VH-VL binders against Exodeoxyribonuclease I (sbcB). Designs and how they scored, part 26

Target 1, 149 residues: Exodeoxyribonuclease I (sbcB), of Buchnera aphidicola subsp. Schizaphis graminum (q8k923r203to351)
Amino acid sequence: PKLFDFFFKYRKKNELCRLIDIEKFTPIIYVSSYFGALRQNMSCILPLSWDLHNKNILISIDLFKDIDKLIVFCKTVSISNISIKDLFDLGIVLVYLNRCPILAPIKVIRKEDTNRLNFKKYFYYKKINLVKKNYFLIDLVKNVLLKKN
Below, E stands for the ipSAE of ESMFold2; O stands for the ipSAE of OpenDDE; V2 stands for 0.75 times the mean of E and O plus 0.25 times the DockQ between their complexes.

## First folded at step 16 (VH-VL; framework fv_olinvacimab)

Design b5 (from a6 with heavy chain L57M Y107S; at its last look DockQ between E and O 0.52; V2 from the best seeds 0.00; counts 0 for: pae O 4.3 > 2, grease 19 > 18.9)
Fold by OpenDDE, look of step 16:
Structure b5 (fold): chain C 149 residues (1-149), chain A 118 residues (1-118), chain B 107 residues (1-107)
Amino acid sequence: as target 1 above (149 residues)
Amino acid sequence: QMQLVQSGAEVKKPGASVKLSCKASGYTFTEYYMHWVRQAPGQRLEWMGEIRAGYGMTDYNEKFKSRVTITVDKSASTAYMELSSLRSEDTAVYYCARGDYYLYFDSWGQGTLVTVSS
Amino acid sequence: NFMLTQPPSVSVSPGKTARITCGGNNIGEKYVHWYQQRPGQAPVLVMYYDSDRPSGIPERFSGSNSGNTATLTISGVEAGDEADYYCQVWDDSSDWVFGTGTKVTVL
């Protein structure tokens, strides 16, 4: 109820942008059929960067995915051999702000909701820390997307 | 069924190094994290570091980062913890513990006593 | 650094209820786990995600977490419950943090 009210309030692009803090590695809730019914059509995503060609595209990582796999992949595979599909398979997500995506701050998810939705918030913060420790991922992802588009 | 079996007690001199082992069985070793936690006599548990067994990625307590190395041998389903430049304060029981991803520690080894004395 | 504080000891009579507290700044915003450590033994997980009980742990064990305090409650205390109990959280700056530990003595 409270979560959905928030979603409707912040549908405008200018309001959505206020939820996005790339510099502080602030995770946000993203509701999308992309994640499927098994995941309640939602995920906690970490904004990484804006797309270099389109400022309406937010490059993010799905924190539900195994970030370790992404890190290892990016460390072991030459950037020239990394495809966009590889990144998507490993958890990279593009959020199109001009399409009025459903976004919300993570604080709107209460503990009781996390249990109900099997959405353990604290689980994602450790992954965020891992991303911070492997900051090269951000530049690598940006470069791969730049080369392929 | 799931079991972590650690190597035997160690006695070391100050300045020496010790390498402990933790053999896992009863689960897919490479799908979990392995943590190392120590406990000095009469003291609380202290987290030392972790490794993702499948990838060898590590994270350490800043307190031990300069002296601790955690590794795995996937073929042997065994995790290792090496602590260098040993001090008397390093005298403790050292535990390995399985981590379910980034979550709680649901299985512990029996512990290994490391005694550092002149 | 994030710190967890527990009372050093809790004494309880058999059949009574023991409450072990774990204090930390805004700990209610974190998930707390609990471990039982009997003398001379390795720790055993007895509670996770504040109030979830692992298989094999009696229903006598329950957990709660709000504000600045998490609590492990043991109802109908038995002699076998005598042990050290440690709370645990993960913190962004401190990684895994254990409480100071509480010795539960069954009188």
Scores: ipSAE 0.074, ipTM 0.735, lowest interface PAE 4.3, mean pLDDT 89
Fold by ESMFold2, look of step 16:
Structure b5 (fold): chain C 149 residues (1-149), chain A 118 residues (1-118), chain B 107 residues (1-107)
Amino acid sequence: as target 1 above (149 residues)
Amino acid sequence: QMQLVQSGAEVKKPGASVKLSCKASGYTFTEYYMHWVRQAPGQRLEWMGEIRAGYGMTDYNEKFKSRVTITVDKSASTAYMELSSLRSEDTAVYYCARGDYYLYFDSWGQGTLVTVSS
Amino acid sequence: NFMLTQPPSVSVSPGKTARITCGGNNIGEKYVHWYQQRPGQAPVLVMYYDSDRPSGIPERFSGSNSGNTATLTISGVEAGDEADYYCQVWDDSSDWVFGTGTKVTVL
């Protein structure tokens, strides 16, 4: 399978960073048991920001999650009452680049995977636009993570 | 079996407001977006705004943003659109339409004619 | 704002093929959807994501999209196909954009 061969090819942090373009809102494929077997251990994530203190941590959002729900939660719950677990449950994902995560460009999604996983290319456009219109979300997430320091 | 049923025609004077309703049935109302789209006589369709029915999150066409308010009553599976400060150019048929994260409208209400005349 | 332009009308004889174009700058990079609106009725989705057909729409409806032009094609045109046809895209900057509309007349 070409998808598996591609993932195996990109292991080093500097190679993985070439897949990441936060400024262009470029989604990527992330393969991890974090998502669970029912989701075939993969998702399409949108990189949002590097962590302020640890540049090996890529703060991202799971585009398979209900982005409206995350936005409403962050708008209605005061930041002092938002836990990191709340953010993870709602779709925030931390990718540790120094742990050799399995990342790939979205172009490697096979036709059969797009249907089974319900992420056709058109699916993520509106969700990415919701993030763009609600960019306050990234500062909020960074602040919640910062409070641990 | 899915249906979107809109309120009846309205006649208004310039400067008034109108509030239209769209009752949904045959699907889980709170899992979808509801949109409002209008069509002036002989003109193209024009998107006015949307609401995520389950969360109340709205977005509006900038052209209407200062005058339009979209709301829902989740228990009645009904969406509303209120347009204020009516002008003669607001004379149109107003449609509700169902959507989701997909980039099209899969179902439409029958339309409500709003006539704004002196 | 992103603009979609359609011819105002197309005349076609029964059994022949109607081609309805939708012009836009780099529209081939977007997904185009099509609606049929019969006189006095609400729009009905007849094509989405360029070439996908909704359930209940006959196979004689097809679509394509490349470059600056998307096309809805109706082969074997029937009298019941007489309607206005609108293309539509979603755009990051303009949100929901509809074309100018094309009146298909079956003569």
Scores: ipSAE 0.410, ipTM 0.792, lowest interface PAE 3.0, mean pLDDT 87
ESMFold2 (binder alone), look of step 16: mean pLDDT 93; pTM 0.944

Design b6 (from a6 with heavy chain Y107S, light chain D95E; at its last look DockQ between E and O 0.55; V2 from the best seeds 0.00; counts 0 for: pae O 7.6 > 2)
Fold by ESMFold2, look of step 16:
Structure b6 (fold): chain C 149 residues (1-149), chain A 118 residues (1-118), chain B 107 residues (1-107)
Amino acid sequence: as target 1 above (149 residues)
Amino acid sequence: QMQLVQSGAEVKKPGASVKLSCKASGYTFTEYYMHWVRQAPGQRLEWMGEIRAGYGLTDYNEKFKSRVTITVDKSASTAYMELSSLRSEDTAVYYCARGDYYLYFDSWGQGTLVTVSS
Amino acid sequence: NFMLTQPPSVSVSPGKTARITCGGNNIGEKYVHWYQQRPGQAPVLVMYYDSDRPSGIPERFSGSNSGNTATLTISGVEAGDEADYYCQVWDDSSEWVFGTGTKVTVL
């Protein structure tokens, strides 16, 4: 019930941007049919970068996915051979803030909902650290998505 | 029945290297992290590093990063830890331990004593 | 570096309660795990996520964590509980951090 109250309050872009702190690696909850009904249309995502050309696009990573696999893929496959589809399959997610996405701070996940959603809050700590320690990933993803040389 | 079985005790001189093994059984080796943790006589446990067994992705404690290398042989379900430029302070029992994203170690090997003396 | 401190030793009579503390700055905001290490043996996980007990660990083991202190409590202490006990956390900066260890003596 606390999550739905939050959704009514935080709907506009300027209000949603308050939840986003890329430099502090702040994870957030994203509710979207993108994740599918089996995942209850929900995931914890980590914002990585704003798109340089479209400031409504927040490039993020789905922390439910296997972050180790994404890192190794990006280390071992030539950048010229990495497709946008590969990145999406491995957990890269685009959030379009002008489309009124449903975002919430992670604190709104109740203890009782953790088990029902199969959401283990403690899993994201290590995954975020993996991203921090593999800093090259952020720029690589930006370049592939933006097609920069 | 899960088991982590480590290689036998080693005696080394300062400046040498040691390579320890940890053979896993009773679970899918490639789905977990393997960690190495050491314990000097009478001291606390000290994390040295980890490897994601299925991908070979490693991470090390900065204290050891220049001297430690962790590897796996997936077909043998075996992890290895090599520590170079040994010093007398490296005399310790070295443990392998299984982990994952859950932030604790749920199974430990029996330990391998490494003695570094002149 | 994030540091965890424990008392060096705790003495307890059989059948009484041992309380083993683990101190750290705002440790109550972290998940604390506990290991038992009997002499000459490998550590064994006896508590995780502050208060969850692994299968095979007796119900007389319990845990708590708030503020700057986590506590492992062993009620009805038996001779077989004599061991070293280590707390452990994962920290964003220091990663895998172990406490200084507490020797529990049953006498």
Scores: ipSAE 0.462, ipTM 0.800, lowest interface PAE 2.6, mean pLDDT 87
Fold by OpenDDE, look of step 16:
Structure b6 (fold): chain C 149 residues (1-149), chain A 118 residues (1-118), chain B 107 residues (1-107)
Amino acid sequence: as target 1 above (149 residues)
Amino acid sequence: QMQLVQSGAEVKKPGASVKLSCKASGYTFTEYYMHWVRQAPGQRLEWMGEIRAGYGLTDYNEKFKSRVTITVDKSASTAYMELSSLRSEDTAVYYCARGDYYLYFDSWGQGTLVTVSS
Amino acid sequence: NFMLTQPPSVSVSPGKTARITCGGNNIGEKYVHWYQQRPGQAPVLVMYYDSDRPSGIPERFSGSNSGNTATLTISGVEAGDEADYYCQVWDDSSEWVFGTGTKVTVL
């Protein structure tokens, strides 16, 4: 209930930007049909960087995805051979702020909601830490997107 | 059905290294994390580190980071933990434990006693 | 570093209820897991995600977590419940942290 109230309140771009803290690796909730009905059309995403070409595009990681696979892939495959599709398949998500995306801070999800939605946010913090320890991933993703666009 | 079987007890001198093994069976080895946890006599459990068995990605307790190395042999479904520069304080029972995905430890080995003494 | 504090010991009579606490700053914001360790044996998971019970663990075992305290409750305590119990959390410092452990003695 409170979650949905929050979604409707913070749809303006200026308000959404306040939720985004790239430097502190703050995860946020993203509601989108992109994630499918099986996932309740939502995910916990980790903002990584702003797109180099469009300041309205937030590059993020879907923390539901296997971050280990993404890291290993990016370590073993030459950047010239990495496609945008590869990144998307491995969990990279682009959030367009000018499209009024539904975003919310992770704190709005209570434990009881976590269980109800099968959205185990505890699961994601380990992945966030993994990304922190593999910071090269952020630059790599940015560069791939830059070269392919 | 799922089982973790660890190598036998070790007796080492200070300054030496020890490498313990943990053989997994009854599940897909490469899909889970393997953790190493130790317990000194009469002391609490202490997490040492983890490895994603399928990728070899590791994370260590800062306390042991300079001395511990965790590896796997996927073909043998076996995880390893090597602890170097052994001290008397390293005397403990060492456990391997499977991490259910990224979370709790749902299966444990029987433990391996490592004794470090002059 | 994040610390988990447990009472060193809890004594309980058979058939009574034992409550094992695990204290930590804002531990209620974390998921807590619990392990049972009988003398001379390896730990066994007895509770995860604060209150979820693994298969094979009796319904006598329950868990809760709020504020600064997580609690493992064992109702109808049996002799076989005598063991050391450890709470566990993942700390933002990128490590698993175990509690100090509680020895449950069945009188």
Scores: ipSAE 0.015, ipTM 0.667, lowest interface PAE 7.6, mean pLDDT 88
ESMFold2 (binder alone), look of step 16: mean pLDDT 92; pTM 0.932

## First folded at step 17 (VH-VL; framework fv_olinvacimab)

Design c1 (from b3 with light chain G23R N25D D52E; at its last look DockQ between E and O 0.63; V2 from the best seeds 0.00; counts 0 for: pae E 2.7 > 2, grease 19.2 > 18.9)
Fold by OpenDDE, look of step 17:
Structure c1 (fold): chain C 149 residues (1-149), chain A 118 residues (1-118), chain B 107 residues (1-107)
Amino acid sequence: as target 1 above (149 residues)
Amino acid sequence: QMQLVQSGAEVKKPGASVKLSCKASGYTFTEYYMHWVRQAPGQRLEWMGEIRAGYGLTDYNEKFKSRVTITVDKSASTAYMELSSLRSEDTAVYYCARGSYHLYFDYWGQGTLVTVSS
Amino acid sequence: NFMLTQPPSVSVSPGKTARITCRGDNIGEKYVHWYQQRPGQAPVLVMYYDSERPSGIPERFSGSNSGNTATLTISGVEAGDEADYYCQVWDDSSDWVFGTGTKVTVL
């Protein structure tokens, strides 16, 4: 109810941009059929960077995915051998701001709402920290996307 | 059925190294983290470090980072913790504990006493 | 560094209620977990995510967390509840932090 109300209130691009804080590693809720009905068509994503060619594309990580797997892959596979599909399979998500995506701040999910909404908010904290500790991942992803476009 | 079985007690001299083992059973070893936590006599629990068993990714408490090494043998479902340059203050019971992205430790080994004395 | 402070000891009579506090700055914004450690034994998880009980933990164990204080409550205390209890949190800067521990004595 309150979550959905928020979605309807914040649909303008300028308002969406206010939710995005790459520097502070602020996770956000992203509602999309991309995640499928089993996941209630939503996930918590971590914005990493803006695309280097298109300012409307937000490069993010699906925090539902195994972040360790992504990190290991990026450490062991040569960048020249990494495909965009590989990144997508491992949790990289592109959010197109010009397509009016449904985004919300994670704070709309309170601790007491976690069980009710089956939103495992507590899983995301360590994953975010892992990304911070492996900052090279951000540059690598950006470069892979740059080379493949 | 979940069980973590640790190696036996150790007695070491200052400056020596000790390597402890923790054998896991009853679950898929490679899907979880293994943490090492120690407890000096009469003191609180202290987190030392972790390893993602499936990938060998490690993270350490800054306090121990220069002296501790955590490894795994996936084929044996066993985690190891090696602590070097031992000091008397390293005398403690050392525990292995299973973790995940849940951020709590749901299963613990029985503990291994390490005594460091001259 | 994030710190967790517990009272060093709590004494309680059989059948009464024991309350163990864990204090930390804005701890209510974190998830708190609790471990029971009987003398000479390894810690055992008795509460996670503030108020969730693992399988096998009696309903007389409950937890709460708000503001700067988390509390583990043990109602109908039994002799077997005599142990050290530790609160725990995960912190972005400090990783896993344990409380100072509380010795619960059953009189």
Scores: ipSAE 0.736, ipTM 0.898, lowest interface PAE 0.8, mean pLDDT 92
Fold by ESMFold2, look of step 17:
Structure c1 (fold): chain C 149 residues (1-149), chain A 118 residues (1-118), chain B 107 residues (1-107)
Amino acid sequence: as target 1 above (149 residues)
Amino acid sequence: QMQLVQSGAEVKKPGASVKLSCKASGYTFTEYYMHWVRQAPGQRLEWMGEIRAGYGLTDYNEKFKSRVTITVDKSASTAYMELSSLRSEDTAVYYCARGSYHLYFDYWGQGTLVTVSS
Amino acid sequence: NFMLTQPPSVSVSPGKTARITCRGDNIGEKYVHWYQQRPGQAPVLVMYYDSERPSGIPERFSGSNSGNTATLTISGVEAGDEADYYCQVWDDSSDWVFGTGTKVTVL
């Protein structure tokens, strides 16, 4: 299988960082049991920022989640009342590059899997645009993480 | 059976406001965007704004932003658009249209004619 | 701001092919959707994602998009195809953008 060969080649942080382009808002595939078997242990995530204290942590958004809900929550709830659990439930995902995460570019996904798993890039254009227009949420997430540790 | 039913025609004077309604049925109202699109006589379609029905998140065409307010009543599965400080050039048919992240309008209401005259 | 232009009219004989163009800068990098609007009626989606037909739209409707031009093609044109046709894209900077419209007249 093409995916298994790709994952074996890109295990180390240096190799994984080549897949990450925060400035161009480039979404990527993340395979992790974090998403659960119902979702095939996969999601399309949007890398947002590196953590300030631990440069192995990539703060990302799960693009399968309802981004509108995350935005409204962050606009209406005071930072002091926002828990880390709330952010994770709403789609914030931490990727630890030093733990050999399984990452791949979207183009690696087979055509039949893109239809079934909703990995078609055009479904994410609006969600990515929503993140761009609401970039304040990235600073908010970083602040919540800083205050917790 | 999916349906968008809009309120009836309105005649208004310049400077007044109008509030139009769009009642949805046959789908989960809160999972979609509702858009408002207008068409002046003989003119192209013009997007006015949107609301994410479940959460109230709005975005507006900058041309109308100072005069338009889009709201929802989730319990009635109804979207509203209010346009204030009406001018004669606001005479148009106003459509509601359903959208989502798929970036096209798959269902349209029948349209509401608003006539602004002195 | 992203702009879409269409020819104002296209005349076609019954049974022939109508081609309705929609021009925009690098429109081939976007997904184009098409709406049919009969007189006094709301628009109806007839094509989306360049070339996909909604349920109920006959196969004689087809679409393409490359470079600076998207095209809606109606083969075997019937009198009932006489309408205004609008292309539409979503653009990152301009949101929902509609074309200038093309009136198709069936002679």
Scores: ipSAE 0.437, ipTM 0.781, lowest interface PAE 2.7, mean pLDDT 87
ESMFold2 (binder alone), look of step 17: mean pLDDT 93; pTM 0.940

Design c2 (from b3 with heavy chain Y104H, light chain D52E; at its last look DockQ between E and O 0.09; V2 from the best seeds 0.00; counts 0 for: pae O 6.1 > 2, placed apart)
Fold by ESMFold2, look of step 17:
Structure c2 (fold): chain C 149 residues (1-149), chain A 118 residues (1-118), chain B 107 residues (1-107)
Amino acid sequence: as target 1 above (149 residues)
Amino acid sequence: QMQLVQSGAEVKKPGASVKLSCKASGYTFTEYYMHWVRQAPGQRLEWMGEIRAGYGLTDYNEKFKSRVTITVDKSASTAYMELSSLRSEDTAVYYCARGSYHLHFDYWGQGTLVTVSS
Amino acid sequence: NFMLTQPPSVSVSPGKTARITCGGNNIGEKYVHWYQQRPGQAPVLVMYYDSERPSGIPERFSGSNSGNTATLTISGVEAGDEADYYCQVWDDSSDWVFGTGTKVTVL
């Protein structure tokens, strides 16, 4: 009910951009069949950057994924050998704002739904800090996507 | 049954190094962090550093960063902590503790006493 | 650097309530975890995320956290509760921070 109403109201690009604060590392909820029915078609994502050429594409990271694994991969594999598929498998998610994605701030999830859906802030504090300490991966991801576009 | 078993007590002279071990059993070692926390006699607990066991990623308390090295042997499910350039104030009980993204330490080893004296 | 302060000791009579405080600037915006340490023993987690009780910890242990103070409360105190108690937070500037410790004495 409150989740659905909020998601429905904030689907246009200019409305959705107000939810996105890359500079403050603000995580948001993304509802997409990409995550699958077992995850209730939802995840908490961290916006990382806008795509270099297409400003409708928000490059994000799925905070349910193992961030340490992504970091190690990006440190040990040369950029010329990194595929887009590898990045998606490791948690990189593209949100296409021109496709009316369903986004919401994490705080609109009720307490009882938070436990059931595993959207607890403490799962993400350390993961967000790992991204901050390893900010080089943002440019790496952008460059891999640029070479494929 | 989940266990963290640490190596035995050590006596060292100032300037030496010590390498402690922590053997894990009863859980998937590579899916967790291993932390090292020390406690000088009568003092509070002090976090020294961590390692993500499966990937070898480390992070250290700045106080110890120049002297501490944390490693793992994944095949032996064992974490190690080496502290170099020992001083008498490094006399303490050293604990390994299991952590995760949950931000607390849910299981602790029995502790290893390291005594540094001339 | 983020700092946590606790009273050095708390004395309580058997069957009464012990309240152990943990002070920190805006600690209510963080999640607080508590450890019990008996003499010569390793710490044991007795409370996490302010008020969650691990399995095996009696219901008479409870916790709260607001403003600048977190509190571990032990009701119906027993002799076996005599130990040192440490609060702990994770802070994105200071990582894992432990409190100064409180010795609970049951008289």
Scores: ipSAE 0.370, ipTM 0.768, lowest interface PAE 3.4, mean pLDDT 86
Fold by OpenDDE, look of step 17:
Structure c2 (fold): chain C 149 residues (1-149), chain A 118 residues (1-118), chain B 107 residues (1-107)
Amino acid sequence: as target 1 above (149 residues)
Amino acid sequence: QMQLVQSGAEVKKPGASVKLSCKASGYTFTEYYMHWVRQAPGQRLEWMGEIRAGYGLTDYNEKFKSRVTITVDKSASTAYMELSSLRSEDTAVYYCARGSYHLHFDYWGQGTLVTVSS
Amino acid sequence: NFMLTQPPSVSVSPGKTARITCGGNNIGEKYVHWYQQRPGQAPVLVMYYDSERPSGIPERFSGSNSGNTATLTISGVEAGDEADYYCQVWDDSSDWVFGTGTKVTVL
């Protein structure tokens, strides 16, 4: 209801860009079948960076995934041996703004709906803090994606 | 063990500038945000700005944006706040505070009194 | 700009319960944080994310947030609880906003 209402109001690319604040590590809601019906086709994602060659591609991380696993993987595996699939499996998500994605601020999730949606904001912020502490992850992900493998 | 230690009290004339310091210890300085908050006598707390210590990314309260500059010295684990064009109404205690998750402030410095008078 | 309003003062007898309110438009949709500031001291975080207590904060302190009002509740009030209390939120347009502050006096 509130989520979809927001989408209809702010579906234009310029409006969507206002939701994205990479420097402040601002999480956003992303509605997509990518996440499956069990997750109600949505997730809270953290924008990490823009693609280096395509400004319409937003590199993000699915905050539902195990961030620690991703961090450890990226610390132990040589970058030359990291594939794009590895990153995707570990929670990296590409959002294509030119494809009219459904994005919304986390405030559209009411507190009374948090249990129903299994949307635990508190834990998401903890994960965001992990990303902040391991900022190397962002550059690594960007470099791996440049390989286009 | 977490501690933020601020520089000493300052007395300034109107139109001058002041630069305060906040030395952090007990945690990895570059992994957190540092905020500056002030409090005029008998007034509420007022957020001034923030910096991502590891990368020098800043954001300011619009009220102070034209006069405030926040910086860090990573090697010294120290954050700085410079306020220019001082006015009498800038008389306040200035606090540095760590932003844990960029939403709340979990540790505070002891505060620095800045007095602006002619 | 988003605004937070607190009563200027709350008086309470030792052993009784003090309730400090923080009003804001649809504040229940935000996470509210609380700070305690004793006279001549720096603020100390006493509650975050509406109802989470930092380490070292006694269970006498609790928080709630619903509708247009957040509340910090201090049960079994002690003399050491006398302080100014500030609520805080992060707002998309105003960044960090502090309440007007409430002076709690222990009679």
Scores: ipSAE 0.024, ipTM 0.681, lowest interface PAE 6.1, mean pLDDT 89
ESMFold2 (binder alone), look of step 17: mean pLDDT 92; pTM 0.933

